# VHH binders against Jacalin-related lectin 10 (JAL10): the designs that were tried, part 8

Target 1, 292 residues: Jacalin-related lectin 10 (JAL10), of Arabidopsis thaliana (Mouse-ear cress) (q8gwi7)
Amino acid sequence: QKLDAIGGKGGKQWDDGADHDNVAKVYIRGGLEGIQYIKFDYVKDGKTIDASIHGVSGSGFTQTFEIDYQNSEYIVSVDGYYDKSGTMQALEFKTNLKTSEVIGYPKGTTKFSLGGVNGKMVIGFHGSAGKVLNSIGAYLTTAPPTKSQLVGGLTGGEPWDDGSNYDGVKKISVTYISTLIRSINVDYEKDGQVVTRYHGMKNGDTEEFVIDYPNEYLISVEGTYNILPDDNVLVIRSLIFKTSKGRISPTYGFVSGTKFVLESQGNAIVGFYGRDGGAFDAIGVYFSPIPS

## First folded at step 21 (VHH; from j4 with Y50F)

Design h5
Fold by ESMFold2, fold request of step 24:
Structure h5 (fold): chain B 292 residues (1-292), chain A 121 residues (1-121)
Amino acid sequence: as target 1 above (292 residues)
Amino acid sequence: ELQLVESGGGLVQAGGSLTVSCAASGFTVSSNWMGWSRQAPGKERELVAFIYTGGSTEYADTVKGRFTISRDNAKNTLYLQMNSLKPEDTAMYYCARETYTYGSETYERYWGQGTQVTVSG
C-alpha cells in the first residue's frame, strides 16, 4: 500500500521503493530553513541497504533514529510539519516500541500524520526534495507476527514452538487435572486447511474451546502458574481464553499462584510456544494484527 | 478394591460448622493426592480443597480461611472441616484420589459417591 506524499509540491521527486523488509535507521539534517535532507537505511534479506540522501547539506545538525529491527521494532507512523511555503520543518517518527524526538522546528506549521494504520508497518519512503525536504510519503505492508514473553516454568520440561505461520486458531482442546494443566491441542487454519499441534500428556479431563474463525479471533490467553509442591517445579496451573467477540472460556485447571495475561491490543493469537515436561510447564504466544 | 466412602453431611444453619469425612480402603491416603470437590444443583463440580502427598494444601478462594482439609493416616481417612458455612456452600461433597508424577504420562482419578451438605439461611 502506497501512501501519497504530503507537504509541499516543490523539489524533485524521489522514491526509495517498497522492496525492503524494514527500515534500519533514519538520518535527518535540520536547520533554520527546514529539514535539509533525509536518508534511510533499509533492510533486505538481513542486509542493510543504504539509500540515497534526499536533499542537500546546510547549516544545522544531523540526528539519527535507529530502529531495532532485529528485535521486531518497526516504524508505524510519521508526523510531519510543513509551512506555508511547502517546506518540511519537522518530523517525528513513531515505532511500535518508541517515539523519536521531534526533529526540527514545528512551531507555526501544519501537522499531518503519515501511516498509523493498525497492523501496518513502513517499509519504504518517497517524496520530494530540493534544498529542503518538501514532502514525504510511505509504503506500508502488514507487520510481522511478534512473540510474547514466555510465562510459567522457564527451566522445566522441553521447549516446543508451533511458530507463527498460521492464519488463525480454530480450536483449543485443553487437558487438565485437579490442580494443573496437562496439555493443549491446537487446531490452526492454514490456507483453508486445519493443522493440528499437540503438546503435553493426554490423560485427564479434556474440554474444547471452539473459535468461529475467521469471524472470531483468539485474542487472549490468561492463567496462573505456581510451584507444584510434591515435585517442586513451576508449572501452568490454569488457563482462560478470550476471543474478539468477548467470549471467555471456562477456567481450565485450578487458579493458584502468579497470574499472567498474554494479550496485545489490535492483535490476534496465531501461534503458541512453550515448555512441556509431562505437566504443562510454560506457555507463550505469537501475535499478528487482526485484519480490517 | 479401591473404595472411598464419604459421610458426615447434613443440614446446618448458616454460620455453623460441619466436618465431612472420607474413609479410604485399597490404598494409602497419605501416599496419594487427595481432594474435596463440590457440586451444587445446576453447577459444575469444583475443587474446594486439596492435599498433596507431602502434606501441602491448597484451597479455592471461595472457601479459603473457612475450610480445612486434613488426613488421619492411622484411620486412612480424609477430612474437610467447614466453618462459617454459607448458603452458597450447599452442595454434594465428593472425595477424590488422584495419581500423578511429574514427567509421567500416567494419571488416574477415583471419586467417591458424595455426601450432601445443606446450609439454610
Scores: ipSAE 0.727, ipTM 0.907, lowest interface PAE 1.0, mean pLDDT 90
Fold by OpenDDE, look of step 23:
Structure h5 (fold): chain B 292 residues (1-292), chain A 121 residues (1-121)
Amino acid sequence: as target 1 above (292 residues)
Amino acid sequence: ELQLVESGGGLVQAGGSLTVSCAASGFTVSSNWMGWSRQAPGKERELVAFIYTGGSTEYADTVKGRFTISRDNAKNTLYLQMNSLKPEDTAMYYCARETYTYGSETYERYWGQGTQVTVSG
């Protein structure tokens, strides 16, 4: 997705393109007459790529803004100020984790916002520049999945991870006994095909929760975890699932101990990970933006 | 030959008390997980109280503070003492033995025939 450049009409057009996975670092040189140049380091295939300077280097100050792309940080929006002459005076970058300082001098200028689209991240920039930065636009893509916290028995059993490389969840089969969850079987949708992953023990009562993907998305996993006193192990005791259509599953297992909720506003659950040691020890999920 | 026989059910007024019993045979109550479940008409069976082999107990939130599960080893009998009974406690009460091994797929559950508890408002 290409967002139009905002700012003045002056300067020469520049375009870093959209063929990047993330932005790693922003360089801005500002002065009293406006932002003199902007430069980006991009990320492609796990490597940093240096882009060209857009503008000129003059007298002023240089400020940098680093994005921790290795820890799933990404730019979500850019706020800015430009004056009546169409010169960019100040910029502020917002990531999913933090906000930069206002870089430059916003005095007497028109304020704008670039990006801020739900579930999107910035992966490139374009604009115009001469002796100063005149305008700035952006390329957006779908934000990557994020990993929830792991809840329950964090050290027992063996870890498993389905990953986030699925389009959605179509069905969850829960096997449980009177006191605890024994297993989950998840039917994922991937490229029009169903992929099933199995985790846990097979014996017990089994119930299915079907989700009408792609018309409906799994958005929440709730439950409880508590210690089994005889075994002295912490395990998932109950589970509840919620969908984007407001459907709520039955309570599987036995409500006991500490409550947890795995949910992320505007996102769907697209993968599971956890721990299994003969009981369902721990559970976590991957969140991905719900397609518009 | 395993057997669970519930008894003690009956009609009781709201606010009253009642104790149901589960006499077990073919196995030792104190050596197994034991629990009480109940099922009201039109509703699903729900676990209300249980006792681990080690003697630890857990209760559903709906009965916590009102019900007490216990066992008499000499009589090989499980009990559920129900106090401050409410009309919503009306149900068939079932005793169960459940066996599982952590780290194994082995699982077995055995039910009694149930005893009816009716609480009038």
Scores: ipSAE 0.804, ipTM 0.949, lowest interface PAE 0.6, mean pLDDT 95
Fold by OpenDDE, look of step 21:
Structure h5 (fold): chain B 292 residues (1-292), chain A 121 residues (1-121)
Amino acid sequence: as target 1 above (292 residues)
Amino acid sequence: ELQLVESGGGLVQAGGSLTVSCAASGFTVSSNWMGWSRQAPGKERELVAFIYTGGSTEYADTVKGRFTISRDNAKNTLYLQMNSLKPEDTAMYYCARETYTYGSETYERYWGQGTQVTVSG
C-alpha cells in the first residue's frame, strides 16, 4: 500500500521503494531552514541496506532513531510538521513499541500524520527534497504476527508450538477435569482448509467453543494458573475465550490462583503455543491484525 | 465396589448452618481427591470445594470463608460444613472422587446420588 506524500510541492521526487522487510534506522539532519535531509536504513532478508540521502548535507545537527527490527519492532506511523513554504520542520516516528522524540521544531507549522493504519507497518518511504525535505510518503504492508508471553508453568511438561501461520481459529475444544485444564484442540483455518492441532491429554470432559470465522475472530484468552499441591507443579487451572463479537465462552476448569489475560487490541489470535504434561502447564498465543 | 452416599441435607434458614456428609466405600477417602459439587435448579453443576490427597483444600469464591471441607479417615467419610447459608446455596449437593495423575491420561470420576440442601429466605 502506497500512502501519498504529505508536505510541500517543492524539490525533486525520491522513492526508496517498498521492497523491504522493515526499517532499521532513521537519520534526520536538521538545520536553520528545516530538515535538511532524511535517510533510512532498511531491512531486506535479515540484512540492513543503506539508502541514499534525501536532501542536502549542510551545517546542522543529526539525530537518529533506531528500530529494533530483530525484536519485531516496526514503524507504525510518522507525524510531521511543515511550514507555509512546504518545508519539513519536524518529524516524529511511532513504532509498535515506542515513540521517538520530535526531531526538529514544530512550532508555527502545519501538523500531519502519515500511516497509523491498524495492522500495518511501514516498509519504505518516498517524497520530495531539494535543499530541504519537502514531503514524505510511505509504503505499508501487513504487520507480522506477534508472540505473547507464555503464562503458567514455564518449565513443566513438554513444549509445543503451532506457530502463527494460520488465518484464524475456527474452534477450540477444551478437555478439563474438576480442577484443571487437560488439553486444548484447536481447529485453524489456513488457505480455506481446516487444520487441527491437539495438545494435552484426552481424558476428561470436553466442550467446544466455535468461532464463526471469518466473520468472527478469537481475540482473548483468559484464565488462571496455580500449583497442584500434591504434584507441586504449576498448571493452567481455568480458561475463558472471547471473540471479536463480544461472545464469551464458559469458564472451563476451576478458577484458582493467578489470573492472566492474553489479548492485543485490534488483533486476533491466530495460533497457540504452550506446554503440557498431563495437565495443561502453560499457554501462549500469536496475535495478528484483524483484516479490515 | 465403589460407592458414595451423601446425607445431612435438609431445610435451613438463611444465616443458618448445615453439615453434609459423604460416606465412601470401596476406596480410601484420604488416598484420593475428593470434592463437593452442587447443582441448583436451572443451573449447571459447579464445584464448590475439594480436598487433595495430601490434604490441601480449595474453595469456589462463592463459598470461601463460609464452607469447610474435611474428612474423617477413621470413618472414611467426607464432610462439608456450611455456615452463613444463603438462599442461593440451595442446591443438590454431590460428593465425588476423582483420580488424576500428572503426566498420564488416566482419569476417573465417581459421583454420589446427592443430598438436597434448601435455604429459605
Scores: ipSAE 0.804, ipTM 0.947, lowest interface PAE 0.6, mean pLDDT 95
Fold by OpenDDE, fold request of step 24:
Parts: sequence; C-alpha cells; structure tokens
Structure h5 (fold): chain B 292 residues (1-292), chain A 121 residues (1-121)
Amino acid sequence: as target 1 above (292 residues)
Amino acid sequence: ELQLVESGGGLVQAGGSLTVSCAASGFTVSSNWMGWSRQAPGKERELVAFIYTGGSTEYADTVKGRFTISRDNAKNTLYLQMNSLKPEDTAMYYCARETYTYGSETYERYWGQGTQVTVSG
C-alpha cells in the first residue's frame, strides 16, 4: 500500500520503494530553515540496506532513530510538521514499541500524520526534496505477529509452541481441576479451515469458550499463577478470556497468586505457546493486528 | 468404600460463627487434597477453601480472613470454621477429596452430600 506524500510541492521526487522487510534506522538532519535531509536504512532478507540521503547536508545537526527490527519493532506512523512554504520542519516516528523525539523544530506549522493504518507497518518511504525535505510518503505492508512474554512456571515441564500462522482463534477448551489449569485445546482458523492444537493433561472438568471468528476476536488472556506447595512447582492456577466484542469467559481454575494480563491494544491473539508438565505450567500468546 | 459426610450446618445470625465438619471413611484425610465448596441457589458451585496433603491452605478472596479450614487426623475429619458470617455466605456446603498428580493424567474427585448453612440478616 502506497500512502501519498504529505507536505510541500517543491523539490525533486525521491522514492526508496517498497521492496523491504523493515526500516532499521532513520537519519534526519535538521536546521532552523527546516529538515535538510532524511535518510533511511532498510532491512531486506535480514540485512541492512543503506539508502541515499534525500535533501542536502547543510549546517544543521543530524539525529538518528533506531528501530529494533530484530525484536519485531517496526514503524507504525510518522507525525510531521511543515510550514506555509511547504518545508518540512519536524518529524516524529512512532513504532509499535516506542516513540521518537520530535526531530526538528515544530514551529507554527501544519501538523500531519502519515500511516497509523490498523494492522500495517512502514517498509519504505518516498517524497520530494531539494535544499530541504519538502514532502514525505510511505509504503505499508501487513504487520507481523508479535510474541508476548511467557508467564507462569518457566522451568518446569516441556515447552510447546503453536506459532502465529493462524488467522484467529475459534474456540478454547479448558480442562481444569479445583486448584489449577490442566490443559487447553485451541481451535484455530487457518485459510478457512479449523486446526486444533492440544496441550496439557486431559482429565478434569472441561469447558469451552467459543469465539465468533471472523466477527469476533480473542484479544486478552488473563489469569493467575502460583506455586503448588506439595509439588513445589509454579503453574497457571486460573484463566479468563476476553473478546473484541467485550465478552468475558468464566473464570477457569482457582484465582491464586500473581495476576497476569496478556493483551495488546489493537491486536488479536492468533496463537499460543507455553509449558506443560501435567499441570499447565506457563502460557504465552502471539498478537496480530485486527484486520480493518 | 469411600464416603464423605458433612454436618454442622444450620441457621446463624449475621456476624455469627459456625463450624461444619466432614467425616471421611475409606481413605485418610491427611493423605489427600481436601476442599470445601459452596453452592448458593441459582449460582455455580464455588471452591472456598482447601488444604493440601502437606497441610498448606488456600482460601477464596470472598472468605479470606473469615474462614479457616483444618483437619483432625485422629478423627479423620475435615473442618471449616466460619466466622463473621454474612447473608451471602448462605449456601449448601460440600466437602470434597480430589486426587491428582503433577505430570500424570490421573484425576479423581469425590463429593459429600452437603450441609446447609443459612445466615440471616
């Protein structure tokens, strides 16, 4: 997806293209007269690509913004400021993890936002530049899933990982006993088919939580984890699920110990991973942007 | 033959105290996980207190600080001491034995017949 350039009409057109996997680093030389140049390092096939500067190197100072692409960080949007002459005065980059400083001088200028499309990440830029940066546009692609932290017993049992290659969650079957979670069975949607994954022990009370995919998405997993004194193991003791429609599951298991919440604003849970040792030892999730 | 028999239920005024008992036969209480659950009319059964084989105890937030679970090994009996009772504590109280092993599929649960506790306002 190509977003039109925003800003002034001056300068010559530049286009870094969309044939990248991510943006690794932003270079901006700013001055009182405006942003003198912008430069990007891109990522392609795990390697950094050094692109050309757009603009000129003047008497300003250069600031950089690094994106931790190796840890699934990506640019979501760019906020900018340009003056009445169409000169870009300041830029601010927002990633899924952090926000840059405002680079440049946001004077009495026109504000704009580039990007911010739900479920998308920036993988390239285009625009115009001469002696200063005049305009900036972006290329978007689908943002990849992100992995949550693992919570619960981190050392016991055996690890499992369903991955993130699913479109959504359709049903969760929870098996539990009086004090703890024993297992979860997850029905995923993948390419119009249901894929079921089984994790944990089978014996106990079993209840199902159905999600109306694709009209409804699983967006949150909450619960508690605490030690089992007799076994001296840390395990998931309770679970609660929440959907994009505001539905909340019953509390499965027994609320005990440390509370956790696995959720990410604007994202759906599309996969699970964890540890299983006969009790449900640990749980984590994969987040993916909810389609718009 | 395994058997759980609850007793001690009755009518008590709000703020009052009551102790319910669960006499077990066919197994040793101190060698098993034991718990008290309650079920009020129109509500789901709720686990309120339990004791691990090792003697550690846990309580639901709704009863924490007011209820105490204990066991008498000589009598092979489980107890629930309930203090500062509230009308919302009104329910049928059940004792249970639950058997499970970390790392094993094995699971078994036995319930008593229950004893009625009614707290008047």
Scores: ipSAE 0.822, ipTM 0.959, lowest interface PAE 0.5, mean pLDDT 95

Design h5
Fold by OpenDDE, look of step 22:
Structure h5 (fold): chain B 292 residues (1-292), chain A 121 residues (1-121)
Amino acid sequence: as target 1 above (292 residues)
Amino acid sequence: ELQLVESGGGLVQAGGSLTVSCAASGFTVSSNWMGWSRQAPGKERELVAFIYTGGSTEYADTVKGRFTISRDNAKNTLYLQMNSLKPEDTAMYYCARETYTYGSETYERYWGQGTQVTVSG
């Protein structure tokens, strides 16, 4: 997806293209007359690629903004300010994890926002520049899912991982006994098809929590984990699910021990991973941005 | 043949105390997970207290500090001592045995017939 450049119409057109996997670093040289140049290091196939500067290297000050692309950080949007002459005066970069400082002088200028599309990340830029940066546009692609922490018994049982290659969760079937969770059966949506994954033991009480995908998304998994004294194993004792529509599932299992919450603002749960060994030992999730 | 027979229920005033018992036969109480659940009218059955085979106990937050689960091995009987009773504790109280082993697919739960506890306000 190409977003049109915002700013002035002056300068020469530049285009870094969209053939990148991420942005690793931003270089901005600012001055009193505006942003002198902008430069990007891109990521392609796990390697950083240096792009040329767009603008001129003058007597200003260079600031950098680093994106931890190796830790699933990516640019979500860029805010900027340009003046009546069409000169870019300031830029601010927002990633899924942090926000840069405002680089430049935003006072008295026109503010704009580039990007900010749910489920998308920036993978390239284009614009215009001469003696200063005049305009900036972006290329977007689908943002990858992020992996939560694993909670519960981290050493017991056997690990499993459904991955994150699903569009959403349609139904969770929870099997539990009086004191703990035994299993989950998850119906995923993938490319218009239902994919079912089952983890844990089958015997117990089973209840279903249905999610109205794509109108509703699973957004939160809460619960408790605590040791089973006789077995001396740490396991998930209870689970609660929440949706984007504010629906909350019943409490499955028995509330006991340490509370946990797996939730990420603006994101949906699109996959599960964990550990099981007769009980549900540990649980983790994959988050993906909810489409707008 | 497995049997669980609850007794000791009755009417008690708020703030009062009551002990319900569960006499087991056909299995050894001390060798099994045992628990007390209750069901009030119009509500779902909820686990109140339980004791592991090893003797460790857990309680629902609603009864913690007020109720005590115990067992008499000689009598093969499970008990629930209920103190500081409240009207909201009014329910049919059931004892249960649950067979579970970590790593095992097998599971079985056996219920008693229940004993009625009524707490007047």
Scores: ipSAE 0.814, ipTM 0.954, lowest interface PAE 0.6, mean pLDDT 95
Fold by OpenDDE, fold request of step 24:
Structure h5 (fold): chain B 292 residues (1-292), chain A 121 residues (1-121)
Amino acid sequence: as target 1 above (292 residues)
Amino acid sequence: ELQLVESGGGLVQAGGSLTVSCAASGFTVSSNWMGWSRQAPGKERELVAFIYTGGSTEYADTVKGRFTISRDNAKNTLYLQMNSLKPEDTAMYYCARETYTYGSETYERYWGQGTQVTVSG
């Protein structure tokens, strides 16, 4: 998806293209006369690509904004100011994790926002520049899945990871005993087929929570974790699931200890990871944007 | 032969107190996880209190501060002391032994026959 450039109509056109996987670093040389130039380092196939500067390198100093692309950080939007002459005066970059400082001098008469589309990330830029940066546009693509924090017992048992390469969750089977969760069995949807993954111990009471994919999405995993005194291990004690249609599962297990919520606004859960040690020790999820 | 026999249930007025007992045979209460659950008419069975082998206890929020689970090793008996009883505490109360081993698939649970507790408003 190409977003039109915002700003003035002066300068010559530049276009870094959309053939990138992410943006790794932003370089901006700002001055009292406006932003002199902008430069991007892109990511393609796990490697950083050094792009050319757009504008001129004059007097002043360069400020940088680094994106931790290796940890699933990506640019969501760019805010800025340009003056009546169509010169960019200041820019601010927003990622899914943080916001940059305002780079330049926010003395422009017009404020704008580029991007900010739900479920999208910036993978390239285009615009116009001469002696200064005149305009800026962006290329968007679907944002990749993001990994939640792992909650519960972080050292016990063995780690497992289903990954994020699924379209959605269709069913969760929870096995539990009086005091704790023992296992989950997840039916994933992948390319029109069901893929089942099982994690934990099999003996106990089992209940199923069905999600009406693709009309309904799993969006939240809540629960509690607490120590088992006799074993001196930290484990998941209870679980609750919520869907995009507002359905809430029963409480599985026993509510005990520290409460947690794994949820990301606008995203669905598309995968699970965790730790399994005879109890369901720890749980985490992968989030992916819900299709519009 | 494993056996759990509950007793002590009855009718009590709101605000009153009652102690139910669970006499165990065929195993040692102090060497096992023990718990009290209750089931009201039309509702699911609810775990209300339990005691670990090491003696630590946990309670459901609905009974916390009002109920106390304990055991007498000499009598091989589990107890539930219920204070400040409410009409919503009316239920069949069951004791259970549950065997769980961290790192193992093994699992066993045994129930008693239950004792009826009725709290009048």
Scores: ipSAE 0.821, ipTM 0.958, lowest interface PAE 0.5, mean pLDDT 95
Fold by ESMFold2, look of step 23:
Structure h5 (fold): chain B 292 residues (1-292), chain A 121 residues (1-121)
Amino acid sequence: as target 1 above (292 residues)
Amino acid sequence: ELQLVESGGGLVQAGGSLTVSCAASGFTVSSNWMGWSRQAPGKERELVAFIYTGGSTEYADTVKGRFTISRDNAKNTLYLQMNSLKPEDTAMYYCARETYTYGSETYERYWGQGTQVTVSG
């Protein structure tokens, strides 16, 4: 999706296009006369691509803003500040992880926000520039799922990761014994087909929690983790699942120790990762925006 | 031959106390995870107290501070001391042994036949 440029009408149009996977770095040169130029390094197939500068270099301050695209950082929005002459005077970039400094001098300007659409990220820019940057627009695409923190035993067991390339969760089967979780079995949907992933040991009490996907989404995983006394390892002790329809599963396992909640407003859980050492050592999730 | 024999159940007034026992044979109580679970009519069986091989204990929130699990290794017997009893504690109480090994698929659970505890208001 192409968002129209916002700002002043002056300058010549430029367009970096949308054929990129992400933005790697932003270069902004500001001066007394406004933002003099902007330049973006893009990412395509794991490689950075230098785009053209837009504007003219002169005396002033050059600032860069790096996006850690390899760790799921991406630009979500840009605040811009332009004056009555049509000159962009300041910019501020916001990612899913951090906000840049306000670059430039916003006093006496009109502020606008570009992007900020839930579940979308910026993969390209366009605008107008002459001796200064006059306007800026953006290309949006669906943001990749975001990865939650890992909770539970962070050093015991072996890591596993289902990834996030699933449309949703259809069913979770939990196997537990008196005081701990043994395993999960997750039925995902991908392109109309069920894909099953299993992590942990099979012996114990097994219960299923069925989600009416795609009419209902998994939105929360809660539970507890604690040291397993005889083994002196930190493991998941209990799990509770919640859905977009307000349904709450039974508590699986046994409530003991530190409580955790993995949820993100507006997002569904579309993948799991964790650690498995025979008990169910740790759990994490991937979030993706719930479809409108 | 493995055997768990519960005893000591009975009728008790609300606010009273009762101790139930579980005599074990065919295995060593201190070498196994042991627990007490209860099942009220029309309810699912729930764990109320648990003791690990090393002696650490855990309790369900509904009984914490009122119930105490313990063992006498010389007598190979598990106990549940129940204080400040409430009518909602009325249930069949079951002793259980679990065999568990971290890092393996090995797991077994063995239940006794239970002892009835009835708390009148």
Scores: ipSAE 0.732, ipTM 0.906, lowest interface PAE 1.0, mean pLDDT 91
Fold by ESMFold2, fold request of step 24:
Structure h5 (fold): chain B 292 residues (1-292), chain A 121 residues (1-121)
Amino acid sequence: as target 1 above (292 residues)
Amino acid sequence: ELQLVESGGGLVQAGGSLTVSCAASGFTVSSNWMGWSRQAPGKERELVAFIYTGGSTEYADTVKGRFTISRDNAKNTLYLQMNSLKPEDTAMYYCARETYTYGSETYERYWGQGTQVTVSG
């Protein structure tokens, strides 16, 4: 998705394109005379790609803003400030994790916001520049799902991973016994179809937690893990689920040991991963932004 | 044949103490996971106390510090010592035997018929 450039008229058009996975670094020189130039380092296949300087290059002090792309940081929006002469006077970059300083002098200017589309990230820029930066536009793509930490027993059982390529969770069936979780059975929705994944052992007490997807989203998995005394291994002892409508499941299993909470503000859970085969040894989730 | 016979229930004043027992036959108590659960009228059955094969114990938060699960292997009997009793402890108390093996499908649970504990205020 290409967002048209916003700002003043003037300068020559430039376009870094959209064939990138992320932005790694922004180089920008601003001052009383406006934004003199901008340059972006992009990421493609894990490697940094240098793009062209846009504006005039010269001696002086350039500010930089680094994006921690290896830890799931990405640019979500840019605020720009341009004046009546068509000069970009200030920029401010926002990521999913932080906001840059305002670079330049925004007083007495027209403010605009570029991007800020829920669930999208910036992977490229375009605009116009001559002696100064005049306008800036962006290329957006869907932000990738993010992976939670894995909690529970990290050595028992065998790993499994449903991935994150589902639209949402429709139902979770939990099998448990007096002091621990035995299994989960997850019904996902993908392109209007139900996809079922089962992890763990079959014997025990089974209860269902139904989610009215897409009117309701799974947003939180909480519970406890502890050493199973006779076997001296860490396993999941209890689970509780929460939805976007404020619904809370019963506590499945038995509360014992270390509490965990797998949730991310503004995100739904769209996939699970973990370990099973001993008991239900460990659990983790994938997050994706909730549609607005 | 496998049997669990609870006894020792009764009426007790708030703040008092009571011990309930579960005599087992047809299996060895010390070779199994054993537990006490309770069910008050109109409520779901809830685990109160649990003892593992190796002797480790776990308790529900509502009874921790007041109740003690134990076993007498020579008598093949499970006990629940209940101290500082409260009216909300009023329930039918059930013992259960569970068989469990880590890494295996093996699991069975067997309930006794229960013994009534009534705590008056």
Scores: ipSAE 0.747, ipTM 0.915, lowest interface PAE 1.0, mean pLDDT 91

